# Designs tried in a protein design chat: VH-VL binders against GTPase-activating protein and VPS9 domain-containing protein 1 (GAPVD1). Part 11

Target 1, 239 residues: GTPase-activating protein and VPS9 domain-containing protein 1 (GAPVD1), of Bos taurus (Bovine) (a5d794r147to385)
Amino acid sequence: SYLLQVLRYLIEFELKESDNPRRLLRRGTCAFSILFKLFSEGLFSAKLFLTATLHEPIMQLLVEDEDHLETDPNKLIERFSPAQQEKLFGEKGSDRFRQKVQEMVDSNEAKLVALVNKFIGYLKQNTYCFPHSLRWIVSQMYKTLSCVDRLEVGEVRAMCTDLLLACFICPAVVNPEQYGIISDAPINEVARFNLMQVGRLLQQLAMTGSEEGDPRTKSSLGKFDKSCVAAFLDVVIGG

## First folded at step 4 (VH-VL)

Design n1 (framework fv_ontamalimab)
Fold by ESMFold2-Fast, scan of step 4:
Structure n1 (fold): chain C 239 residues (1-239), chain A 120 residues (1-120), chain B 112 residues (1-112)
Amino acid sequence: as target 1 above (239 residues)
Amino acid sequence: QVQLVQSGAEVKKPGASVKVSCKASGYTFTSYGINWVRQAPGQGLEWMGWISAYNGNTNYAQKVQGRVTMTADTSTSTAYMDLRSLRSDDTAVYYCARDLEWYDSYMDVWGQGTTVTVSS
Amino acid sequence: DIVMTQTPLSLSVTPGQPASISCKSSQSLLHSDGKTYLYWYLQKPGQPPQLLIYEVSNRFSGVPDRFSGSGSGTDFTLKISRVEAEDVGIYYCMQSIQLPYTFGQGTKVEIK
């Protein structure tokens, strides 16, 4: 309650008054971002929502998916030993090598798209139990920033999506054990990398309308179910 | 249960060819590769090559390059090794062994072996 | 080709006593992914080789805890804390960082 009022004041006196409120929010070091993180991490209903939303898809990832979902061709190649490279791709420098590397990149991209859409699906299914306190904060951000004539409606919606995904959901996706979403389940290197890929792409979805990032990542965003994210935001800000 | 079952013993004359089969069961054949390893009587292990059941890619040891062909039939979950222009020093037990492919590069399940004897 | 050299060539061990086998590679088996591509196999008389240790020190499923692997770079050791009758056979180290995969010459372990 008192912290909610302070968060509202920070939206009005820190974010609204900034020349670039979206950069402040994404950087995560402004007073609003710090207090929001502290508030959400101490909120039991937020932990329940995150567990209901993320436990199942994260456990499925840990059990079912051992593929390392790298989509950068050079980093993908470097992960394999010289023997593995020759077995998988053929002679280094050949046209066939380049073709087979691209096939694996495309396969990993398709798997990553399916995985991220799975997380979005669970988010859609659990929208009904989204914490009322966080819903109120997002609504206050939308109302306050919508009054700023230099900010287009799309940018305000993008900032609200940043708060929901990049500032609240994604940290729990990347570090589920630290957020208490999973217990007694070790996260190996491959699983951690895949969770980081999911978090990265969810954050890129939150930055919809931005021209930032590499062309590959931006291209991949077109394959996600953005309508579910938009619908989720509409339900949250509508209350 | 994961199992690799190989074809029976062969006796061949020098200059002939031999085709050894390796039938897989108990796992998704196309998710793994198959290595071929031979062992001459009283000698150590010698890697001959590898084939992907997923895409058919092959890699052969230099010593047998040009004389060996490895294939995989996904409809029967069977890998084959065809070795041509046989010499007396090709006399060995030939093993097929499953490779974890991309995740790691080691052989965890082995066939029982096929004895190939090359004699005049 | 990477050359794998094992010492000793043979060991005669009293039951219950320890055994140690060394393996040296001509090149480092450490890859930039942090993994070291060294493996230990046991071939019992009349049987195919069976995996004992993967990536230097990890025991394969079903392998007794009396087997342990250690080492780094180019110098590796397989230890059996107490040799049992069923441990008789030829032990091979293998590298899989580069093609072709190469094996050591083998170390024969016998019971006295």
Scores: ipSAE 0.157, ipTM 0.636, lowest interface PAE 5.3, mean pLDDT 85

Design n10 (framework fv_tocilizumab)
Fold by ESMFold2-Fast, scan of step 4:
Structure n10 (fold): chain C 239 residues (1-239), chain A 120 residues (1-120), chain B 107 residues (1-107)
Amino acid sequence: as target 1 above (239 residues)
Amino acid sequence: QVQLQESGPGLVRPSQTLSLTCTVSGYSISSGYYWSWVRQPPGRGLEWIGYIYYSGDTTYNPSLKSRVTMLRDTSKNQFSLRLSSVTAADTAVYYCARDLRWYDSYFDYWGQGSLVTVSS
Amino acid sequence: DIQMTQSPSSLSASVGDRVTITCRASQSISSWLNWYQQKPGKAPKLLIYAASSLQSGVPSRFSGSGSGTDFTFTISSLQPEDIATYYCQQSYSTPYTFGQGTKVEIK
């Protein structure tokens, strides 16, 4: 357990001493972030948790005839050739074109919200088997950083959520074959993109009233089940 | 199984409107496919004229757009081409063809072609 | 408009020969290219779609390759029934445009 001692040391002497510990953590290149990933990847109970949590929703995603869930209108349009755009949306620059594009964006957004909330539901359902050693390190981060007067409690909770989602869960969502979550199941381009969308949105749910991002981004995040993410975090850090 | 058949006058006078109908059998024009007209002047290559969807939505070749109108009659399983103000340059074999749905585009079924001569 | 240029305009080859026709687009069309065969007095027939996909019922001696602006159509072993004019066609953008055609004849 030598690595757990080092991780605790890094929370106290690397993250706590930083002028912006959340930015340092999210950057993912600090010693704490690197060692946390190495530790979690070598932990059998972590692999068990990820498999129990992600196998079912990922396999459902892979076997469904699912659309490419792009929600950026310009990127959505760019996926189609000009001739396809004309068939799907009508004359470029027309009111109808804008309306039809928005309808597809809205449809994709609704599907993506349902998909992300499904992953959140599986996370909540499998909270009981979350690894004890990972629970310990997240709890240590919460306790250590909560003692810092310059950090609001919401920001500390967001950092703990960043650690769980961006550093542990999301890599397994995006690359389930590398983490042994799925075996002998092909991941096509559409499925990979949708898994990346899930990972991106789960990571964005960790953001706490930041001035970064536009109003549209903050509005779309309101559609996700943030209460389930908060409940998951509460169980992990021990209330 | 799917068959397309062009019909209409084989001779049109200059300045008049060329009118052709394509009758589709063995398949419904309402099934999400697009339906095109393509022409071929004698001894020359192929030129796409336009397509129509069963809803009535159309897209025309810009070079012909001011003179072209396409219509559909879903009850008769037909679509038609009207080309106004014709000249000798419009003399060609006119084909109707099935253009695939939005997710791909190629002409998998063609009519036999109808020769239209523009002459006084 | 996207211009499609075919090469050669005509060719003559022996039965069993490998025949290659090229098609160049004036701008990138990704893989949105189709190949048609037209026999004298007949409507065109689809052989290849999406640059390299063989249409159902078409003999395997026909193949296509390429992406972007440069495309190739190949007949691996020319047969007498392959005497025809071959056209490439882009479906990337309207108006759809065709190459000028390549007339294939047997020596």
Scores: ipSAE 0.357, ipTM 0.772, lowest interface PAE 3.2, mean pLDDT 86

Design n12 (framework fv_canakinumab)
Fold by ESMFold2-Fast, scan of step 4:
Structure n12 (fold): chain C 239 residues (1-239), chain A 120 residues (1-120), chain B 107 residues (1-107)
Amino acid sequence: as target 1 above (239 residues)
Amino acid sequence: QVQLVESGGGVVQPGRSLRLSCAASGFTFSSYYMNWVRQAPGKGLEWVAEIWYDGSNKYYADSVKGRFTISRDNSKNTLYLQMNGLRAEDTAVYYCARDLEWYDSYFDYWGQGTLVTVSS
Amino acid sequence: EIVLTQSPDFQSVTPKEKVTITCRASQSIGSWLHWYQQKPDQSPKLLIKYASQSFSGVPSRFSGSGSGTDFTLTINSLEAEDAAAYYCHQYNSYPYTFGPGTKVDIK
């Protein structure tokens, strides 16, 4: 289509010519990123893929008694009133308080790991139904950027993963009602926060081997099945 | 179905004692913080007391501190309020209310209430 | 203790009119405020939790807003079944306290 040709040209003349094409892509404000998002949002086969992939895990998240999956201890504490903090953790400043807070952080981290791995599993199950036009765009990005001497193969693969996650899948994870993935299901504050946590971690998996990641989040990444993300990318660029 | 049923109310003279009970069913009673809230005839709501899920801590409104004692028996799924030194101003409908110990801490279920009248 | 004040004390409203109830705390309580509805001869029911979050099953015409010391409960279009007393409740610190209540009657 004409739009696919324009996207290919933007990879060649915008991303390839950039001093830091990954930063430009991740920002999401370049012409390629804007046009890719508009194209994918208007593509019926893309909407079908996202619905097939995300409807079930999102509905499970909305129905199950999932906790607010905050892993920052200070933000976790601030969610509770002083009276609630005393009930949950004991006297502020005590060893028990610190221990109980850490137990809740650890519990939330374990739940978040299981949740993200569930979403990765559904992505793996639906990889073969991935839209042909989007597969072509990702393949073109891989081929064009692999010719750039200053970009390592791992960095090019990471950019292709960024395109699939940050520009396509994660927006639908965070705002499934806007993307038509779900209907007739209210999304409360806790569910929205958990969907945002899933989106954040999926995006950060694209930074595997990168030193630019958040140190706290990076320590948690070892618990995820990164091979499923790599396999997803391989199927998309390889066929 | 979650149910809270209060009992033990009645008419008593000033200075006497009453013990209220709240029978809980339809949920794991031992996992919930429990509260007593009262309402004088034609007046507003007043929080009275709270007990933690395991009975380890108790809190009271200043108006009842030293006179009322909250307790629970998790083996019987029952909450109690021992009221001593009753005064005319203690006349009220007494509600028991459930409070979740964790994320959603608010009074989500209330009993129907039991009337306590303190009169000469 | 934290003292909650509500205004107005009483309001008589025609159907479909907007109702606004205010709750003011004597000191900052963040968003640790809940709203309850009590119909005549019934137990209180939770309407709004944490200042602005609707409790499940509560009609969309009910909304809450505010933080710190000033809070508002709004009924966008009053229905006959909304005739009740409305109470704010702070959960910030012990002892817990309720506002004195606002009685809403329908004309």
Scores: ipSAE 0.005, ipTM 0.512, lowest interface PAE 9.7, mean pLDDT 85

Design n13 (framework fv_canakinumab)
Fold by ESMFold2-Fast, scan of step 4:
Structure n13 (fold): chain C 239 residues (1-239), chain A 120 residues (1-120), chain B 107 residues (1-107)
Amino acid sequence: as target 1 above (239 residues)
Amino acid sequence: QVQLVESGGGVVQPGRSLRLSCAASGFTFSSYDMNWVRQAPGKGLEWVAIIWYDGSNKYYADSVKGRFTISRDNSKNTLYLQMNGLRAEDTAVYYCARDLEWYDSYFDYWGQGTLVTVSS
Amino acid sequence: EIVLTQSPDFQSVTPKEKVTITCRASQSIGSWLHWYQQKPDQSPKLLIKYASQSFSGVPSRFSGSGSGTDFTLTINSLEAEDAAAYYCHQYNSYPYTFGPGTKVDIK
């Protein structure tokens, strides 16, 4: 199609020529990113893949609306009034207060890790129906950028992972109703927050190894099995 | 199904004591913080005291601190308010109220109230 | 202690008119404010929690707004059954305190 050839052209003449092609891709405002979004959102096989991959885990998430999966201790504390904080955690500034806050954070992190790994599992199960056109684009990015002496293999693989997760899958996780993945199912405030947490962590997983990344965000990624993402990328590139 | 029934109110002379009870049913009493709130005739609501779900902590309004004692018996699903040194100003309808779960502090269920009249 | 003040003390309103009740805290309480309705000879009932969230079963004509020190309860279109006293309540810190109440009567 003309759009596929234009996307290949943009990889070669916009991304390859950039001093920092990964940052350009991640910002999502370059011509390649804009055209990729338009192409993928208009692609029937892409909608089919996203629905097959995300409908079940999102519907399961919507059942559990009482667990607000906040993992930032300060934001978690701020969710409660000072009176509630004393009930839950004890005297502010005490060792017991810090310990009980950390216990709630750890519990929420464990639940969030399990949830994200569930989404990754569904992705693995549905790799067989990944769109051929998107596979071709990712393959072209890998081939074109791997020829650049300045870019090491890890950076090129990270860019391909960014395209698959941050630019394609994660937007559908955060806004499944906008992508037609769910219908007539209400998304309450807690469920929306949890979907945003899943999307954020999948994006951070895609950005693993970035020198520009926040060290704090990198630490949370150590709890995930990253081998599934690498295997998924290898299947997509290998065809 | 959730019910809170206060009892023990009545007419009492200044300086004497009275004990109020609140019988809870239709929910797991031991999982909820419980409050006493009072209302003088023709006046507004005044918070009196709270007791945590396990009885480990208690707080009181300054007007009753040192005179009133809140307690609970989770085996009997009952909340108590022991009122000592009663004053004319303590005349009010006394409500028991449930906090929604031990981590929330809004009163989702209230009893019907029991009238305490302190007069000579 | 945190002191809550309400305005107006009393309001007599024609059916279908909009009613606005304000509650002001003596210091910032974030969004840790609830609204209760008390009809004559009845126990109070929770209307709005966390300043702006409707409690289950409460008619959509009731809404709350505000944060910090200034809060508002709005009844969009007053019905006969809304004749009651309305109280704000802060649970930001012990001791918990209630506002003095606003009485709403139907004309």
Scores: ipSAE 0.000, ipTM 0.477, lowest interface PAE 14.0, mean pLDDT 83

Design n14 (framework fv_rolinsatamab)
Fold by ESMFold2-Fast, scan of step 4:
Structure n14 (fold): chain C 239 residues (1-239), chain A 122 residues (1-122), chain B 107 residues (1-107)
Amino acid sequence: as target 1 above (239 residues)
Amino acid sequence: EVQLVQSGAEVKKPGSSVKVSCKASGYTFTSYYMHWVRQAPGQGLEWIGEINPSGGSTNYNQKFKDRATLTVDKSTSTAYMELSSLRSEDTAVYYCARDLEGWYYDSYFDYWGQGTLVTVSS
Amino acid sequence: DIQMTQSPSSVSASVGDRVTITCKASQGISSWVAWYQQKPGKSPKLLIYAASSLQSGVPSRFSDSGSGTDFTLTISSLQPEDFATYFCQQYNSYPYTFGGGTKVEIK
């Protein structure tokens, strides 16, 4: 289609010519990213893939996990009134208070890791039905950027992962009702927050080639099976 | 180590143009986006636009798109913001600011220039 | 454009006080908010970014909370050097927009 050729052109003349094409792609506001998102949102096979991949883990998140999965200790504390804080964590400023807060943070991190790995598992299971048009775009990105001397193969792979996760999958994870992944199921504020947490961690996996990630989620990166994301990318780009 | 040094204060009449410079040092100039933000007296901060110093690609706040021009000189590690058709409402301190590389879709400013006061008066 | 509304516009506080500043987005911005401190006659200084990441060199008494449309910056125990104006900034979408600022004044 015409749009596929325009996307290839933008890889060649926007991303390839950039001194930092990964940062440009990660921002998601360059012409390539905007047009890719528009194209994928209008693609019927993409909607089928997203539904097959995300419907089950999202529905289970809505049913199974009622906890607010905050991993920042300060934000976690502020969610509770002073009376609730005293009841849950003890006297403010005590060693016990800090310990109890950290226990809740650790519990929430473990739940988030399990949840994100579940999303990755469904993604892997559904690679066989990944849209051919999107597979072609990712392959063109890999091919074109692999010719850039300043980019290591790991950085090019990370950019292709950015495209798949940050520009295609994560928007549907955060707003599944908007993308038609679920219907007639209410998404309350806690569930929305948890979906955003999943999206942030999936984006963190896309930053595996970067020295710098989100400090809040950095400690959790070693708990993710990054090989699952790599296997997904390998299937998409054709081995 | 990282420094952004801006040009001095300007007094302009309505209808004229102003060009503010921002000289970067202490880092690789072409590796970070440069943003321009203004602050009118007693008002908040207002984003004007961004430029990629490597390729010269720009994104503008639509409010300023027809009047603002962002450019760079890579040889001197200097960014420029030109604002045309000045009005009294354009009286503000204009800042250049470096974008901290981070998450997908992120844009926040880790280093700021000292600011350039532009006064538009007849 | 996404409008960022800060409250209060000013707050009078004493050293040692807990200060909270609220920022409300006119539409959902997920967790894409950064916080800045500006002292009189100086440029803004980044305090917090990426929803909860404290900028290097910023004291641990600064923290933030919130997601979606409602965000809060908290200073747990106000110090003399904290008397300044604070701004929130959304970076969810273009154009990037800032709150109107909250001036933290000595009581």
Scores: ipSAE 0.006, ipTM 0.445, lowest interface PAE 9.4, mean pLDDT 81

Design n15 (framework fv_rolinsatamab)
Fold by ESMFold2-Fast, scan of step 4:
Structure n15 (fold): chain C 239 residues (1-239), chain A 121 residues (1-121), chain B 107 residues (1-107)
Amino acid sequence: as target 1 above (239 residues)
Amino acid sequence: EVQLVQSGAEVKKPGSSVKVSCKASGYTFTSYYMHWVRQAPGQGLEWIGEINPSGGSTNYNQKFKDRATLTVDKSTSTAYMELSSLRSEDTAVYYCARDLRWFYDSYFDYWGQGTLVTVSS
Amino acid sequence: DIQMTQSPSSVSASVGDRVTITCKASQGISSWVAWYQQKPGKSPKLLIYAASSLQSGVPSRFSDSGSGTDFTLTISSLQPEDFATYFCQQYNSYPYTFGGGTKVEIK
């Protein structure tokens, strides 16, 4: 409870007074971000929520034989030896090579979008057990920042989404063993990469609007179920 | 309609070589790997090797690596399997088969009708 | 090389029967197994690939299960056209290898 009052103070006197509070939040180096991370990591109800939300989709990812879900074509190609590239894609520089690389990128992107939407679905399913203290912090951020004339409603909602996903959920997605979400299950290189991809996309989803006019960012994020994220935020902010 | 049409039956003497053809139609020839699989009469299937028709790169079953040569003629959409130093044990039906590839997967969605190669003295 | 051991070598069955064919890999092959049907005098026909994908035109009575080293092909209600030899194939690693085959015969 004492830390909750300090967090409220930092919203009013650090974030609200900033010319760009969302940038401060995303950088994760301000006092609010540091204290929020420490508070949430020490909160028992937060660990229960994360386990209820993430255990099942993470275990499904770990149990399934899964492809390495790289969506950057150059990085995808670089993962393979020249002999593997020839087998998978054909002659380097040919139309077939470009077509086959794009087919793998498209397939990986579709799988990754389905995977991220699955995580969001579990999040929505478990909103009923979201920690009361974290809900209070998010609602205080929404109320306090909504009173700032220079901040549009969409920007404030985006900041609240940043706090929920980038600052709370994503760290547990990328490092579930450190958060006690899973136990005794090994995380191989491919699984770790895929968890990092999920975390990366959840963070990009949380940062919607900050890169207006960037076709790459808008194209990727347009494939997610936006209604699930909106519904989750509305439940947290509501009241 | 995808079709793989193979050359006719061959009778060869021990020590000779045989070259079987497989003419593809109904799809882009250079977009799919071609495999060769054999089956001795009444026996199971045995993988010989694969070829990428675009680049001509090949992978062989080690058992056949010193005797089998896989090639393609892109102008006629035809794949070839040549097997040298024939033995009586090489008597089998030889199949070409198209690779239905999903990432690293290799399984065969369309097969030629088979070419019986008989090695006898 | 990964050895694929298929059992039984033959099974006698009647129309309407449930037929189960097993395939065991000598090493873990994840889900990288395909199943083929071969009728006398004909080329093999792909039935199932990627551990659950039914090839276009293949009846829904064909299904598979398993992962790692133990795999099963099931025909839920045998039809007259299903009397054939069935083969499993691993595509986890080179060289690709096939099971010895299971002949499904009329009882």
Scores: ipSAE 0.000, ipTM 0.383, lowest interface PAE 19.8, mean pLDDT 81

Design n16 (from r6 with heavy chain L100R; framework fv_rolinsatamab)
Fold by ESMFold2-Fast, scan of step 4:
Structure n16 (fold): chain C 239 residues (1-239), chain A 120 residues (1-120), chain B 107 residues (1-107)
Amino acid sequence: as target 1 above (239 residues)
Amino acid sequence: EVQLVQSGAEVKKPGSSVKVSCKASGYTFTSYYMHWVRQAPGQGLEWIGEINPSGGSTNYNQKFKDRATLTVDKSTSTAYMELSSLRSEDTAVYYCARDREWYDSYFDYWGQGTLVTVSS
Amino acid sequence: DIQMTQSPSSVSASVGDRVTITCKASQGISSWVAWYQQKPGKSPKLLIYAASSLQSGVPSRFSDSGSGTDFTLTISSLQPEDFATYFCQQYNSYPYTFGGGTKVEIK
């Protein structure tokens, strides 16, 4: 494909030449990121893979879990009126109030971790049907960036995972109706928020080390099976 | 299928008391607060109070605190609202209604209403 | 107590029209308003809650907006089954209070 050769060129002359190629990729505004998105959105095998991978876990989310999975305590509290807060947490400013808020945060974090791991499991199950064209692009990025002395192997692998998650999978997780993954089920605001939370955490799973990691993100990552993410990448680049 | 079924219409004299029942089915009765709301003929809605069926704790609109008593019978999944010292202005349709979630303050299922007429 | 004032008291509209109902709180209540529909002889039905969440089974033509003291319920394309009285309810603080209601009559 002409577009595959242009993508290869952009890896060599845009990403490789950058002083921080991962930040450039994650920002999503470079020529490579824009062209990759257009290419993948026009690829039938990519749409088929996304549907096979995401339809089931998204439908389960829409019908089974209606909890709003907010993990920021202040944003969690702000979601409720003062009267609702009194029912849920007790008197504002009390030790019990703080404890009850933290219990809800902890419960939501546990549910969110389980949900994200469910999505990872479906990715693992459907890796065999990952599009060959996208596999080739990821392999080219791995090969080209592995030649850069300043980039550790873990960082290159993390960038390839970023490409797969932030640039391809996560947009479909957040907006499944726009990608044709679900055809007849409405998505309410709670479900949309939860899909955004899944997308955020999937994107953060690609991060290694302490760069751009906050304590909350680092804590959440410790609860995931990181070997599944590594195995997924290995199968994708291993052809 | 969630249903709230209320007792029948009542005609009472001023100074008497009325006790309205609300039988719940189709969900776990103790998991949701039950509310009582009234509506005078052709008028708006007025909140009377709420009860937690699990523990029996109540919160009342101060306007009704001295006259209204909210209770539950967990064995029959039935909520009760008793209003004493009835006056002509208490003539209204009385509704029971369930919190959407146990902690919410808006109501997803309502009983059919019980007309209480206070006249001499 | 927080007083909720609705306007208009009644409105007549044709099928397909956009209908707007306004609710004003006597003090700031952030976005803590729920909306109900009541058909003649029936109990109220929850339409919208938690700032903009549509209750299951409620058509997408119903929406709300507003914050602070001024709130609006909008029906984008009025249908025959929308003949009803509509109420707002604040749940910012106890006691919960309702608006006086707006009667929608289809021409």
Scores: ipSAE 0.483, ipTM 0.812, lowest interface PAE 2.0, mean pLDDT 86

